# VHH binders against Probable E3 ubiquitin-protein ligase HECTD4 (HECTD4), part 33

Target 1, 370 residues: Probable E3 ubiquitin-protein ligase HECTD4 (HECTD4), of Homo sapiens (Human) (q9y4d8r3627to3996)
Amino acid sequence: SGGDPTYAFNIRFTGEEVHGTSGSFRHFLWQVCKELQSSSLSLLLLCPSSAVNKNKGKYILTPSPITYGEEQLLHFLGQLLGIAIRADVPLPLDLLPSFWKTLVGEPLDPEQDLQEADILTYNYVKKFESINDETELEALCAEIASQHLATESPDSPNKPCCRFTYLTMTGEEVELCSRGRHILVAWENKDIYAAAIRSLRLRELQNVECVTAVRAGLGSIIPLQLLTMLSPLEMELRTCGLPYINLEFLKAHTMYQVGLMETDQHIEFFWGALEMFTQEELCKFIKFACNQERIPFTCPCKDGGPDTAHVPPYPMKIAPPDGTAGSPDSRYIRVETCMFMIKLPQYSSLEIMLEKLRCAIHYREDPLSG
Below, E stands for the ipSAE of ESMFold2; O stands for the ipSAE of OpenDDE; V2 stands for 0.75 times the mean of E and O plus 0.25 times the DockQ between their complexes.

## First folded at step 16 (VHH)

Design x6 (framework vhh_5c3l_4; at its last look DockQ between E and O 0.08; V2 from the best seeds 0.00; counts 0 for: pae O 7.3 > 2, placed apart)
Fold by OpenDDE, look of step 16:
Structure x6 (fold): chain B 370 residues (1-370), chain A 120 residues (1-120)
Amino acid sequence: as target 1 above (370 residues)
Amino acid sequence: QVQLQESGGGLVQPGGSLRLSCAASGFTFSDYWMSWVRQAPGKGLEVVSGISTSGGRTYYADSVKGRFTISRDNAKNTLYLQMNSLKPEDTAVYYCAKGSSDIFTGPDYRGPGTQVTVSS
């Protein structure tokens, strides 16, 4: 947490086992992922579509030349992905499908992936592809000029026109071809113009240089041959899990200890309270309870596989609180994060349960205390 | 509930051919890598072949390269394995598997299997 964000760092866990079952280890991975997503590092960018509420909260790798330090961080990201796979600890990363496709070596879809990442550019390109005559082109160019402080072409001062330039995802104006700044979009070359923009975005999404660094890091942890056996979705699920908490799944993988039963009143209040939580609150709850924000969405036992072993950190365990002194309603919820265990007082109402849970997930500063 | 059901196994002579099929249900078939794995008597599970969601990428074990062909029909939720030039060493129970059967965790789910016996 205290390292220079511009450089890769080594972390040693003294006296602790480095397993997915370790609360401290899980917390570490969580923190590192948060740091990597920070704006200060600029390794990840919100996809352009996010600005218009499409794929909100989804990130892509920054499509800019990378420094040596950035390369090392990307390498580290790859290592984290590998660790996630090996340790069965989902990382709190929200990356677009295009990233996962590129990572596993699948080609991007020039329509779908473009649309997902940058709907504005997608629509822009489609406008040029759909025009039927020169008059429509002129009208489109006029519209664009009105929306964008388009500089008047010295060559046609009286007619708004586009040029063979476009903005990168990082906001840099680039030529789409040699001397593109001096080439006007005309009826004869409009399709070339559209294709050039599409090509630019696809190159940016492909981001071969950055993905290469990530793959190198990943390869240092796991055989890269594994990538040839995974779909992009599977890769995402194995590394990052689901971005949402399935409460029913969680409930199905909960054990009750010391004589507690699912039908106990305060247990019903507990689940009732969680049902009222937003996804954000649920994520915070999981973080509170087991020191990771996400949990696996599958378990061999649920899926009917031959393996009856639970995927860490499952199962969640609910147990009575330590000690019997005082009114239950005055007690706080305690957790043992390493065991995914909740010490739950017998709160007398749903309202109290809800209050106590919200208090626990919002005010606990040190998740390692349990 | 995830369900996989293999069919097409049987007894064949060396050099013969079989075509295995796997019917999948209970999940979005087109979203997952699918694999064939086999277990010979006294041996562990071996990944035989795999295929990506679109079918654009495939994997074959060295022992079956050039002889086996994996394919899928996402519209039918069906996985196939064409096995040609079969050898006695190909004798095993063949399983259809959901996901990547990797060296670390194996398949997420596999069917009950179908017996393939290659014998003169």
Scores: ipSAE 0.016, ipTM 0.320, lowest interface PAE 7.3, mean pLDDT 86
Fold by ESMFold2, look of step 16:
Structure x6 (fold): chain B 370 residues (1-370), chain A 120 residues (1-120)
Amino acid sequence: as target 1 above (370 residues)
Amino acid sequence: QVQLQESGGGLVQPGGSLRLSCAASGFTFSDYWMSWVRQAPGKGLEVVSGISTSGGRTYYADSVKGRFTISRDNAKNTLYLQMNSLKPEDTAVYYCAKGSSDIFTGPDYRGPGTQVTVSS
């Protein structure tokens, strides 16, 4: 009993008292996550569906044999997930739901998870499953040959055919079964072919070797047995926060400095402007305001805590600007990101508030923050 | 304020069954995950099983998987542990434990416990 490495790590975190240190730590985690998502590491792969604007910006663990160095990086990723839980600082990682399912040990859905990760392969497989006769199969193989994915039949040169091969998510051609390069797709085995492609993709998404490394790193921080009590969504939210910004939650967890009221005119303009923001703009606002893309969407107190507790980075704080020089409408919005504090000028209209907010989130070259 | 009261312990033969109950008061029971922990003679505390607020997700120690079933009745503010196929190594004081705000920080409170003895 006792001596849990997670406990020792947790007490070191609770010893962090200075808010400036907390802000530097959050920025460090952000930089690390940016590097982990770098194409130069090849650790994370943008999911194939993003090529057709589905699940754009979502990553999976690259499904390839891992080197020792990659195993250590995946172990480190697992440790970061555990650190995010203990420090209550969401990581800016945008991972596909299939990753979270595999992390907590929930089975993949052979329809939904394939479609989410690789809609093009899903549709390709559906074409073979929906064919009614051999004429349709020959037409499909001819279509595939025009895209240079099929080869000629040995018994009938120039007749397109498919073999039991397919491309992995990393672009490598592999055999779908023993000697698959020599097995032609025909009417009698077309459903076996389709099932083999599904199996290949599901094995790639399950990614047992990589997920095992991530779980090992996570297990050095938290007891892995606790994962059986979490849904994939709950695990994502505890490590990476809400994948989109819940404006009503943000408003409910905002405090106003002494002398400001939530009913003040410019405060009403502020919320009105944010209600007009797209989710993309709201994410940029959060990055501007507290240097995070993702924030918690629920207080952990709902699952067992006091009603008065706020989870970092909350609460957001709205304060008057420093100084009174000039018209409020000529000032820029300033922030103290380590404190999640917005120094908001008393802008005279909703239109000016909206303009200034959009300026702050889109033109980062302006020295408006720290 | 927080009160947890276990019942249902006793002496049972190997292979037998017991059902433990825990009556909870002084907090909103449905808002907290719950667990059973046990302490065998000369050993530290072992988390035997846990259950989410709704009862939809559960956790079991490897030593009890397939033999023990945790459940809760949020309308009655009561936690249960059905213990089947009992073994001598299950002999321990069993405690009902209230979860904190976060399953990763562990329980806040535990009851006085109930003795379970498995002996032929």
Scores: ipSAE 0.082, ipTM 0.601, lowest interface PAE 5.7, mean pLDDT 80
ESMFold2 (binder alone), look of step 16: mean pLDDT 84; pTM 0.861

## First folded at step 17 (VHH; framework vhh_8h63_2)

Design z1 (from v4 with Y32N T53W H99S; at its last look DockQ between E and O 0.38; V2 from the best seeds 0.00; counts 0 for: pae E 3.7 > 2)
Fold by OpenDDE, look of step 17:
Structure z1 (fold): chain B 370 residues (1-370), chain A 119 residues (1-119)
Amino acid sequence: as target 1 above (370 residues)
Amino acid sequence: ELQLVESGGGLVQAGGSLTVSCAASGFTFSSNWMGWSRQAPGKERELVAGISWGGRTYYADTVKGRFTISRDNAKNTLYLQMNSLKPEDTAMYYCAKGSYDIFTGPDYWGQGTQVTVSG
């Protein structure tokens, strides 16, 4: 019905040329997500694996004690997740699977989730688990000492040794047990050492305090009992959608207005141009067109629902531009973001179409005029 | 045309058991969230149980441990096994189809089957 989300609240922008409410709402959610993932708030942290190009760009909740203010923000994050679900506005969040597991109450996998979040620690632990004798342990400890803060054994000052300490994800050294800084890793306790490190990371990933706050916020919007019906992946998909744009799906859910047809030459140029876009460009295009980066990847219409029961912001609408003044090639693309409508001039070539589209998505990144 | 046809309702004594069924047609059953709602006289319709396309289940607190929802995708049939029935369970039971997920809730209901539990 027009592509409007279900509003949990209204967003008003002052001092800006903003038309409509739907676009503003979507834009707000987009901005909040960007801010939450920024380093300024420190609520989210890039997973350690990201540093070595594993799960690059994926975030976890910062595993640290939280202030009251941070708790409120996490509560808000939970509300945001709920609002996104209710409003059918996918959030541009890139959160690690472990987050979604903890959110829905699924236990973490001590191997898989550790490996995904912190591959370096995972490998470190595996080294200790795989050694076969004391000689190998000594060699490993020597290697670690050469690379990291290894301390001399009080009992054997000449032998590099590890102690029952490790770095948190935030970079603080912590004891893995009581008086761990005074306990040397030896053949007899190496497995305990490895297990302790694994346990530390799992606790950090579980992040009970932060997740509790997030769940509380989420629970204020939706019944938490419903989460039991969702896998972590389902929760992620429903909340954040797919991180890529499916053009075929988009095209299938596009309406043409005022006599336009899919077979029109400039419409073919339009789709041809989008096919040439990178995923990043496509996301920018969607942002331009409806003020959100991500769109749903499913629709009730696929399951026998009425054609009118599309998930917002679908359907995308293509319409002719307002007025007839000037050459089509001199005109700019305009959008009504609230309706996911593109007012598309009859550009004379694919090249011009491509140029105009790229111009629109790069120079008009804040489409509040629709 | 989308259809949900409930069956299996009836009169049962308190403490008894009953299974209601729903035959679904006109949509891809296996891809949809399905559920059971009930409405007692003078009360609002409430979701009793739900089952995702993946088979995950939800139960209202009032029926948890007593009711079991299941689905047979091959037969396009939804079931609700009701055990330890109470007079408070007396209601019209409706088969419900989800829109595309559980958060949206049901978007279509059958005509219902009456379940009456005598004290």
Scores: ipSAE 0.046, ipTM 0.499, lowest interface PAE 3.1, mean pLDDT 87
Fold by ESMFold2, look of step 17:
Structure z1 (fold): chain B 370 residues (1-370), chain A 119 residues (1-119)
Amino acid sequence: as target 1 above (370 residues)
Amino acid sequence: ELQLVESGGGLVQAGGSLTVSCAASGFTFSSNWMGWSRQAPGKERELVAGISWGGRTYYADTVKGRFTISRDNAKNTLYLQMNSLKPEDTAMYYCAKGSYDIFTGPDYWGQGTQVTVSG
């Protein structure tokens, strides 16, 4: 038994060659991702902590019963994640770590994941967990009643009491247990109340129904059984890339076309200008140059790796401008987005380079005027 | 020259333990996922265990809890600790090499080492 038969996975993929047509394909994926994160679809929900500027702009799967059409969209989201992995095209999706944990099957942490997703509910639960006697409970319930129950008339006179209800992440009041609307929070059941709220939020974050649909779509593209070999962070990086633009990475993955050297004065101006960019400006630059706003988490070009291991659209390529007309300082930066190629005029100063780069990234979404 | 050399196979009593190992050469071991496949007589080859460059693992349901895969990137060596062995575990065990892309199947196998579990 000296020889091997080929071990086979059932692997499904699009068969699309990304390298040759990547700019239009990357723009399409970018647009789809923006639509999926739009409030018009209600498929993704901004995490509740976003309202207090924690994890601002991070989404979760909306934790509500889904229609068949929404289920199909979630399946499609799963397919996009799989395609991103196979094509090495990072998607501009801004999802909480709890999503990635549930996707790879890692259990949620009842402390950390709640705090990240919904700091207000986390703090509310901690208040009930931290009280030491019935007097503190009565004070806490009075404080809560003064904030929420101003117009209600309970059957019992002057009782500022909490009940076993809570708001879902979508704003719906639900019972925390059978007959919860009729059960008052008391010293004897305060820990059960706190645990029930925590359980509600964790179930919403786990979101089994929606995650199952996403995993089904993902599984149509990649072998799901192998997800246990990836951490949640690695899964995020392979699908969505780095959430920030690392200039050292970008510079290490830049090639200069024939006749250019990285020590040329205008090349030094170029990097000097990018060093002055904010992360927002850098993301706009990447979008302008190759039609995506994320970078891949790995690309070993110029680090001694084989060029064929390089992930598209990388490396970034800096080339001279077309033609020899006029003053370089009067020209605009041109790009070939499919190739991540920047046709960079020999601008005479850092100030001019910075101005031209900012002009280019400011107008990236304008209709073509010429 | 890429090579995977398995060792440590042999005969063992049911309920016993055995460790097989795989010495790897000719590629960057630390950048590739590795695995163990097995093939029993008359059956198809199955992936039994896998391990990423970062140490996260996969196990087939038939061996979960009994087998432990590990790797030593400094020694370019892959291990499979097999405990609580059953006669059904009798098979040729192959070291398998993947790439950095976990979702591409193995691209190379060794010659295998025989594990026989008697009754």
Scores: ipSAE 0.279, ipTM 0.745, lowest interface PAE 3.7, mean pLDDT 80
ESMFold2 (binder alone), look of step 17: mean pLDDT 84; pTM 0.839

Design z2 (from v4 with Y32N H99S Y100W; at its last look DockQ between E and O 0.30; V2 from the best seeds 0.00; counts 0 for: pae E 2.9 > 2)
Fold by ESMFold2, look of step 17:
Structure z2 (fold): chain B 370 residues (1-370), chain A 119 residues (1-119)
Amino acid sequence: as target 1 above (370 residues)
Amino acid sequence: ELQLVESGGGLVQAGGSLTVSCAASGFTFSSNWMGWSRQAPGKERELVAGISTGGRTYYADTVKGRFTISRDNAKNTLYLQMNSLKPEDTAMYYCAKGSWDIFTGPDYWGQGTQVTVSG
């Protein structure tokens, strides 16, 4: 006893390994988290956007009716999250932002959370929301019917059309309203149809039954009522560590191209502006700069020196912009995301640098830009 | 020297409103979560509202929708706006300072300011 409280949870493994207690404990947590994310348990579902390489490797709680055994396992998951907080040992779980929102009680955003979890359904819903007249609706429904027919088995005599049904995230066809299988999508109900699909997905992401079980387990270790003081990102950080942007590490693993120096005035403005960013803004910056949700904050290289290899995506590279047209303050920040390269204009002040960086990370419209 | 000095308490009719404030000194106000606790005679002290360094708030169920916590980091001042007051809100209200770890609870309280709700 009398030791560091972060190591209060000892694990008994007779005759297995010659390791310190901290090593065995971390290995145990890794094995448990691997099992919880196993497809054989069906507790966690890989988010549907993974099918198109969006949020690849991120999980949600499977939106299914809960058995008693699954409730116990979800309760245990909640206990693990609490243990991670108290022991200050991050869990190797990679859960979608919607999970963290529901855990701390933050409402889901019907645009962003749907897009992050299931971009195909998001795009489908947007098609119906953007129709301007009945002729466009008829064309859209004909297009959908044609695409469905092309993928339908040739031995199926009942060819589906746009009716008030949709597939759940687990692949089950459900009615969106009473007798939905008998209700066609028409101009007068198209917005109700789109809203019903959006509501189905958001209910699946909210997953009240499963989240309640996880929160019950967490509450046995941590006072739940204080979670409203944490952002979803802070909760993820306290339990699973990443994604957290370590600016000191990032700066140490940055290289300056084509005669640029770390001591150049606009480079000092760049780092000064990032020091003023919230972690949410820094995460958006990383997405803008290298098109990744998480980056490593460990590297075998010493202080980013030239004589050691960097792990991908490092190093970050800062370079002058292409060409010399116009005043630096009139230019926009450009990036080459595959190279983690920032083409940074020589902005004249910290205020302008901050404005331009916030513009780059907040007002993105085209996902192909960069 | 760490100090939390509450003010603004008093007697108010049921359904009325009152604002209490807390002047803080002797620590970096903006780096700590802050809160308001209350204690009625014969009752245990309870945290009724909290506010993180980032401005996220907590409210006890008994005051949710009626009380609003806020902070002014430039003036090192914490506020509690209390609306629709009820006789059961009668208590000594303490300014509470937290640490960096919100799960540990408050680590220092002021001397308190009395709020009495008649009627």
Scores: ipSAE 0.337, ipTM 0.771, lowest interface PAE 2.9, mean pLDDT 80
Fold by OpenDDE, look of step 17:
Structure z2 (fold): chain B 370 residues (1-370), chain A 119 residues (1-119)
Amino acid sequence: as target 1 above (370 residues)
Amino acid sequence: ELQLVESGGGLVQAGGSLTVSCAASGFTFSSNWMGWSRQAPGKERELVAGISTGGRTYYADTVKGRFTISRDNAKNTLYLQMNSLKPEDTAMYYCAKGSWDIFTGPDYWGQGTQVTVSG
């Protein structure tokens, strides 16, 4: 019962040597996620905070009007999320908490979610909120002007001032209110200005149009009412899993076949080698072994469930290699990705094991052959 | 051994109230979502209510506003308070355990308790 996902559809790869259906299915989901996060589609964009190493690598939905084609893709994204949940295939998506909040219908926090998504704007707004008098405002405006974010007031050519405009996340300058380009930020309206900027970013993060499309897709796979049972974090974990590999968990859910034992020397080398891997290498290893980068962070078996009730692709299986030809050290590691099975030669040392594993994860980029 | 034992079922008049309970054992109750399903004669089993480990709840549209699911982790007990009962609520009510969440569905059911609502 373990190893195979629940298939929502069949994937066929033409022109490639593909063995099995489970591996190809997982690989497909992986590829789609990579494409969705690519700059070519512009459906997702790195959050602004990533530019200053806050929430680096985290994405949000692009806050812009969408075409029909883009709407369809977002709908597909929703379906993908639903499929991932039902198939128990964690998706390699890195999306901000704000996305998951909007997905499950939880309101955004105007402080926390803004700060997480766009720390620069957050800090900018805080500066205006924290000034105590007009002199401080003037100084702040002067500072902003020096950074080319402000213009001289037509009414006061000698005093730099801000106007009720701001840049969207996509880089477009927009008016924060009607005729905002002609309204100067002054002591009397500075709080309104700050609030308007905050509101702009929150609207962008809410991204009602795009989220609606995503939810529609998701709703075609899973009843949306069920989402009420999940927190945003739970939704993320259920859909994407943990962004790291827990080796102890993996080891605890590994089966040894054909007389292999956990205490065998080459098995010890195997685990020793994995302990030396970076998280990136471990993700590549999982990709190599079962055609997905992420694995579940929990298993029903931990809660007293039957051993047969493992969440796919668990359990990982280690087996001897096929055939006996040649010295073990000359042989390559092979995998059956559909079963999350590693055919592991009896390498004679940890060093050889490490070398062969690294070779497998870096040079065998086509796991579909297994 | 995993066990779910339902109790509290019976005959009740339309408009009446009833509380069913489920005693759970053999697994970590607090780590699992729990739910109630029901099956009427000639109908498919349907999820009536669910509750997550964090206490978030789900209700079927047919029972929303009338039924309340709750859990006591200290007692390993699941409850379903049923108010404003209708004849169409007549069914065998099953306590359900989930291994992961509501999306994976229940993986284990109790023997059930019969609820009959007279018109």
Scores: ipSAE 0.225, ipTM 0.656, lowest interface PAE 2.0, mean pLDDT 88
ESMFold2 (binder alone), look of step 17: mean pLDDT 85; pTM 0.852

